# VHH binders against Putative inactive neutral ceramidase B (ASAH2B): the designs that were tried, part 2

Target 1, 165 residues: Putative inactive neutral ceramidase B (ASAH2B), of Homo sapiens (Human) (p0c7u1)
Amino acid sequence: MRQHRQFMDRTHYLLTFSSSETLLRLLLRIVDRAPKGRTFGDVLQPAKPEYRVGEVAEVIFVGANPKNSVQNQTHQTFLTVEKYEATSTSWQIVCNDASWETRFYWHKGLLGLSNATVEWHIPDTAQPGIYRIRYFGHNRKQDILKPAVILSFEGTSPAFEVVTI

## First folded at step 13 (VHH; from r5 with S104K)

Design w1
Fold by ESMFold2, fold request of step 14:
Structure w1 (fold): chain B 165 residues (1-165), chain A 121 residues (1-121)
Amino acid sequence: as target 1 above (165 residues)
Amino acid sequence: AVQLQASGGGFVQPGGSLRLSCAASGFTFSSYAMGWFRQAPGKEREFVSWISWRGGSTYYADSVKGRFTISRDNSKNTVYLQMNSLRAEDTATYYCAAEDLYYKSGKYDYWGQGTQVTVSS
């Protein structure tokens, strides 16, 4: 009954019309595409500039089918939440997709388009500071009559501030 | 044109206090994190303090922690450094700098000309 961290890509129906037209339609169903003028991992919706502890930070990225990451047989994470350390001018990972306070949702669109939504449910114990959310994925690229390739990509949100008050 | 004008420096006795100001113009101040740095002659520039866009988070170098306080007033486009319990080692030119973290990290885009702080004799 609860929402689970599951994603599936099932093909239940095959519609046949003509050989070349059918092949094109099948290819468009199984490949990942980015919107015109965008690339995989681009930020479609940034987080708000500021959150209080207990709120939910949300970022939406140009996505790809998460099964590509599993098919690539890597132990890659799908996301990180990172905190800025001003003294060293660097980012430190504070949680990832295995953390109970993060959520990852994949929303399949038409013709190979999709979005990845990342939520960080900011714990009451979060330290005030500057944070960002990163997304790590793999897209499937296939030219007609050629083997598919799996390509890695990443997206990085604009930074946002977490405050306690 | 972007400007960061630091002021409030001067000569002060050990144990004394100064308040530095850095007035910003030519950019959206409330979208930038702000830092203070210092450089004594013959030394490398060093980090002093940093404040987030809205002022909810601050960092200090260990050498100044407990003595210096950074603050900002976004309605006046100004960042401040309150310097208490000053010591001879605090003698330096103090610079304010603005950091845009929205698409970049670890890079200060704008620097002020600095203001001289000289602690005693």
Scores: ipSAE 0.323, ipTM 0.719, lowest interface PAE 3.5, mean pLDDT 83
Fold by ESMFold2, fold request of step 14:
Structure w1 (fold): chain B 165 residues (1-165), chain A 121 residues (1-121)
Amino acid sequence: as target 1 above (165 residues)
Amino acid sequence: AVQLQASGGGFVQPGGSLRLSCAASGFTFSSYAMGWFRQAPGKEREFVSWISWRGGSTYYADSVKGRFTISRDNSKNTVYLQMNSLRAEDTATYYCAAEDLYYKSGKYDYWGQGTQVTVSS
């Protein structure tokens, strides 16, 4: 009986002392966080410098929950693949997340951390050139005792070359 | 110190040819895209040609397509511009430039001093 009483007492004591920690952990689960020293959209793994047609270009970004973009009701694209046009020093979109050759993966981590992985399955018909991959997301920020806010962000990979040889 | 040394300019009759060279030092040449630009007196500097890091893709201004050929030799840290069928309107100072697209967008980090091409008489 004393065993049962002490178990109840110890259980209550543990819950009491951990209440603030538990609340913090729960709040961190519903918001997005970037790793220390990073910001949303930062490139964690760049594409390789070169690819041949038919290969898969992959970039990993500091991510945020993609439901924030859907809940924002924007239907904005999550990614673009862009080709450099040297004559105008500009980038031209060649495909996006609606294209059959792209993939978007969200990898949930601990305590609000996450990664966004973007793949471009380079079609055999791709023109040789310099390309980059961009990621567009929204992070949910909710400080204790404040209303949540949805903030947009973007990330841009280092450029890479697609060659036929 | 970074240097882009352009050479090969000169006086040429219309219809003639010249080959410009641009020798690079002081940076990792094979990681930069290279461009050629030109500027005639009283005009804005204009794009002529561009070549990717490995030479796998090239661009040309419409005014020079079919007449000019850009190439590069990464073992010699040199970019070239072969100019054929030269016209009076090709008269300008020609500049080579290096562009780091890997971590930056649309800006040329290094410029050569230029070499004069004169097509006349």
Scores: ipSAE 0.187, ipTM 0.625, lowest interface PAE 5.1, mean pLDDT 83
Fold by OpenDDE, fold request of step 14:
Structure w1 (fold): chain B 165 residues (1-165), chain A 121 residues (1-121)
Amino acid sequence: as target 1 above (165 residues)
Amino acid sequence: AVQLQASGGGFVQPGGSLRLSCAASGFTFSSYAMGWFRQAPGKEREFVSWISWRGGSTYYADSVKGRFTISRDNSKNTVYLQMNSLRAEDTATYYCAAEDLYYKSGKYDYWGQGTQVTVSS
């Protein structure tokens, strides 16, 4: 796979005042977490409802450490751009994370939280239609006194329209 | 209550034209893509045409391409199908349907009652 993804690692220093806090911090460094009421792959920021060719579509997902996917290759790509085909009532992949038109950014947050940003630089040759962006990842889960488990997840953006100029 | 009311069907000679209308109510029309389908006697329902929620994108079955035109007026909650150069094989009951593509795919949430189109000499 082509390495066309960029990792924006924002490390934040958390002051620890106790050994228990230090241990918790250590555990939280290796465990991915989703915001309260959310799950991995949830859309935090959808794309705009409409784009013109030449613009950049952006979707932000609840993310997880992309390194988890190295250990588990359930997904062959971190992202897809898909176009709806009304005749077959199906979504067709037009781009993935190896495409020149896409960007994948992982933003590390606090306490195991992270975001995944997918950009699609809509080419001038893009056909008008309905599109969506999907995100594929793996989250690390670790319970007390249990081995860590890597779980796969998927996210799908609301659909958006691409129009010609 | 959700309703899709189709109209405009009738009898026409080969080469003639008809304009179908489908008036929607009971849901946010502008949030749905709209499709036209048809079912001929003894045949399965088939796709005819599709239009995006903003009207910027359209699809047509190969059998009607160049002859049929789909359009919509969101201010009137109505989708249209202009049918030109009608052929005997276009004879069918035509149905309009609404599709939510924001979160779904390949499934139409709402279907209207059919309107009969008969093309015969």
Scores: ipSAE 0.769, ipTM 0.900, lowest interface PAE 0.6, mean pLDDT 91
Fold by OpenDDE, fold request of step 14:
Structure w1 (fold): chain B 165 residues (1-165), chain A 121 residues (1-121)
Amino acid sequence: as target 1 above (165 residues)
Amino acid sequence: AVQLQASGGGFVQPGGSLRLSCAASGFTFSSYAMGWFRQAPGKEREFVSWISWRGGSTYYADSVKGRFTISRDNSKNTVYLQMNSLRAEDTATYYCAAEDLYYKSGKYDYWGQGTQVTVSS
């Protein structure tokens, strides 16, 4: 996996003096959470419907702490760029997080919330066609009186078209 | 109601040309990729050609490359298949289909009625 850039929110949640609240807040901080009505891997911001070569495709996902993926090897990459092949009706991986053309950014929010941003810097050699971006992560879950568990998840962007100039 | 109406089929001699049309209604045509398929008697339905929702990308079966051209006019909700240099083996019922490629792949949600193409001397 490639190195990722972490962008931390400067907003801080202050812990109360209450030990019980402190413990609760601590638990909330170490547990990944998705926004209400959302799940990990959901798309928060899709790519544009069309790009030209040389442009940057960007997708924002409901994310989780990338460090969780260090402890779990379910996924070998944080992201893929995939191209649709109409003849085989399948998606083919053209880039992953080790590719020079891709960027992965993790933005830490409050109370376990976070976003994952995937960029694909579309090279001039990219073939015209239909593409999508996928995100692979792991979220930390904590149940009462149970040890924390790491769960895998994945997200898939709506498809977009790449055209030549 | 969703409808795909294919037309333009007929009888032609080998080396001849036909232009198929498929008129769509009942759904947002510009949001769908379109495909052409064909089925000969006693054979399975096979892929012929595909075009993206914006028309910027096209695919062809190897058997029709260089001879067939797929195009679309979103203002008319119509996809076309120009067939040149027709051969006897192109004889089949041709079908138009619509695919939601934004969120799906490999599955066509809507199918039209077939139009018969017969290539014979």
Scores: ipSAE 0.769, ipTM 0.900, lowest interface PAE 0.6, mean pLDDT 91
Fold by ESMFold2, fold request of step 14:
Structure w1 (fold): chain B 165 residues (1-165), chain A 121 residues (1-121)
Amino acid sequence: as target 1 above (165 residues)
Amino acid sequence: AVQLQASGGGFVQPGGSLRLSCAASGFTFSSYAMGWFRQAPGKEREFVSWISWRGGSTYYADSVKGRFTISRDNSKNTVYLQMNSLRAEDTATYYCAAEDLYYKSGKYDYWGQGTQVTVSS
């Protein structure tokens, strides 16, 4: 009797586990996820501390499916490059994703994980100074038994210096 | 643990020169931008100068452009302010400050206790 209950419990557990695993895998395929301990827009790989004009600055962020931004029907930029103005302690946008010198790549991972890579091909005419790269995205979240939502997020790289020589 | 020790202040005649030093310890100096600020009695603290963490970019307040020069020596963990053509209105306590732009724009994380500069008429 005791053996019978243990056997049935294990069998029921396996069937329940299989159903839960299938649902989890389906949910992970249709929504965006961030790695454990991270949030969307977190920097996975910072730019180098310093670049010369003509080099390529690259930052990798925790990403989300770019379709979410298109489906949200916003005319938002996906990235900006900003220069620091120390006298006003503020950042000024110097270019964005519409600029010829920027590139955006989305790297789809497993089960809702993804990376966004942003490159800035630093023009030879860029002014020396302190710069940063920002990424703007939208993630799709669907909690069990609740409607899906599209949430905006942003990431900001560590600052880096651009020099002419 | 963090210390910013400003020195080199003193009394000087108008038209004279001084060189301020700010020695840093307790943090990775080469990862911080550095600023100089000043405050005269009864006035608000004001920005004087700023230098990037590798020294490739500098900014100056309009009131000091052409007279003051900021520099840094990362091997000595020290930022400098060369002050030339000093005027009575330059009389103030001068503070150095360290800024990590990584997390917050416009916030200086560490401040020194300052050094007094007095330009007598």
Scores: ipSAE 0.127, ipTM 0.561, lowest interface PAE 5.7, mean pLDDT 82
Fold by OpenDDE, fold request of step 14:
Structure w1 (fold): chain B 165 residues (1-165), chain A 121 residues (1-121)
Amino acid sequence: as target 1 above (165 residues)
Amino acid sequence: AVQLQASGGGFVQPGGSLRLSCAASGFTFSSYAMGWFRQAPGKEREFVSWISWRGGSTYYADSVKGRFTISRDNSKNTVYLQMNSLRAEDTATYYCAAEDLYYKSGKYDYWGQGTQVTVSS
């Protein structure tokens, strides 16, 4: 089993809450939530349509607590960078969360909301072509009078093109 | 209605050249990658060439590398296949197809009618 790379929490906002808000937050923090009308893995900010070699591609997803993935190893990585191969009409993995070229950031929000940011630092050796970024996670769900369950989800960015300088 | 109209096929001697065109209508052409395929009598349809939506990336089957060139003009909603140094084994019906890779993969949404290419002495 591959070890996941370290992820960074870039949450630097100081929030003050009333006692009632704190209690409500505590009750809701044990459960991952997606924004209204969204689901886990949805793309909040897609990559640009085109990048040059040497640039950084970035995608933001509706996320869930990365710690959930420790308890459930359905996914072997938090992310993949994939390149389209027209000859085989398939996507080939070129990077994962263990790659030096990728970064994974989890941003904790309020009331169980969170975002996952994936960066791909496009190496100078990257081949021109069509690419996409995928995100793999697990969300914690709590139903009334039932034990919490961990569910797997995945997200896929719109495709983007990498071109030479 | 979606249409892909291929043209430019014909008869040519070995070593000759042809230029195929495929004119698209009824969809946002610049949002799709385009591919060329061919099918010879008694054989399965095979991949020939592919070009990205902006034309920055191309693929070729090994059998046509160095001889064929794919290009596109988004202002004319047209994809082209320049075929040089043609061989008898290039004889086939050629098809153009449109692929949405922005959200999808591995499938072509639209196919054109074929244009016949015959290479014979």
Scores: ipSAE 0.768, ipTM 0.900, lowest interface PAE 0.6, mean pLDDT 90

## First folded at step 18 (VHH; from z5 with Y59F S104G)

Design A2
Fold by OpenDDE, look of step 18:
Structure A2 (fold): chain B 165 residues (1-165), chain A 121 residues (1-121)
Amino acid sequence: as target 1 above (165 residues)
Amino acid sequence: AVQLQASGGGFVQPGGSLRLSCAASGFTFSSYAMGWFRQAPGKEREFVSWISWSGRITFYADSVKGRFTISRDNSKNTVYLQMNSLRAEDTATYYCAAEDLYYGSGKYDYWGQGTQVTVSS
């Protein structure tokens, strides 16, 4: 795992207050869950519509346990930063989770809920343009009386502008 | 209904100038990036210029860089293409198009009717 990937468990504080919640977490420990009405990869917090070089773009996604991705190599990276190319009408990857400019944080929630935060520290050398952030993960699904299944998912932020000062 | 109405085409001599306009209606103009394309007889449609929804980001084909300027007025739902130092090879039907890059994949969702530009001595 890359050094700039951080896994934070924010539920430890809450576990000290409710034994019932602790038990439920233990029972549901293996299953990833998305908030009601949401799916994995959904954007919970989009980036700002505009950034300047030197700023930090941040997107928060509905996440799943990163360990699932270790077991399934469908995706080669947890994230990409992509720049739009108007001439070809395509998105080009400019950064991934191995880039020094990116950060990936996984925040474990209650009852299988979790968030994935992607940061892009926009370098001063970044070219002005339209960018987006994508998140790639795997969720563990457990149906009654069926073996657990690992499913791949992806999320894409709304696009945002990067401009020079 | 969505409409993109291009205008401003015409006949000009080499070295002349034209200003194309594309008036948009039926969609949230300020949420879309706009592009200009052109197609000459017997040739494929080619990219000319592009402008972001805010107007702060622009792109140009190499063939028109330094000669063409794309701009937009969101209050008027209009995108413009100022064409200077026109050449015979700029002769084509010019098309404006709109794409939703904020949520979309980058394909152009809407296309206007073409306006003819003829550069000839």
Scores: ipSAE 0.840, ipTM 0.929, lowest interface PAE 0.5, mean pLDDT 91
Fold by ESMFold2, look of step 19:
Structure A2 (fold): chain B 165 residues (1-165), chain A 121 residues (1-121)
Amino acid sequence: as target 1 above (165 residues)
Amino acid sequence: AVQLQASGGGFVQPGGSLRLSCAASGFTFSSYAMGWFRQAPGKEREFVSWISWSGRITFYADSVKGRFTISRDNSKNTVYLQMNSLRAEDTATYYCAAEDLYYGSGKYDYWGQGTQVTVSS
């Protein structure tokens, strides 16, 4: 009940903007936007440089509505956790968004902006190594008087270390 | 200007040891992973060893595991390769290189000029 009253107060405040501001806000709820100077998939908050097993690695990306991924692809993955193999200069996927230890959260912001938060709950049995988190999304773009387009994008976190102690 | 200066090579008999050093300048050493590579005449350059920016994570080629040890001293901007139980097959020019893994590029941005290691009777 208290949450309902607070929500109504905030909603009423937002709806008292001018008609041109209201129209802009409504149009921006239909499309995805990236902050000025950024692109979809950019890292807003990197993981820490290192973690111990049992900790949670968290990365925040410039996001887009996850509906765009579902309606355009079957069995879409939103994230991977990858481990570096220096002998071949390559990355090996060790888990994805279907894994028990990962979490994906989408946080809708104002005016078509949003964030994607990816967490990796590092299992106690994780191998020491160099890891990264990647995010895979689709943004809806609609130019004036044109059909909407769904565009794929990806983001890659800075690498971080996982150690046992 | 960026510089990676490898040193410590030389002539050694089989079973001997050498310690290579690679002194870095002109970039933020502590934010780079470091690798050692080697190239014998007529062969492709091959991976030897790798160490993370903190020094806590290492990789070795199978041919050198248990014989070579990579380490680094970020206060001296230097990476090392301790080479024990040397064999004739280890004869090569050894190169150090710096890799920025910030966005997972997998590219070595900077390379040293190399130091010669010759293992022979």
Scores: ipSAE 0.597, ipTM 0.845, lowest interface PAE 1.5, mean pLDDT 85

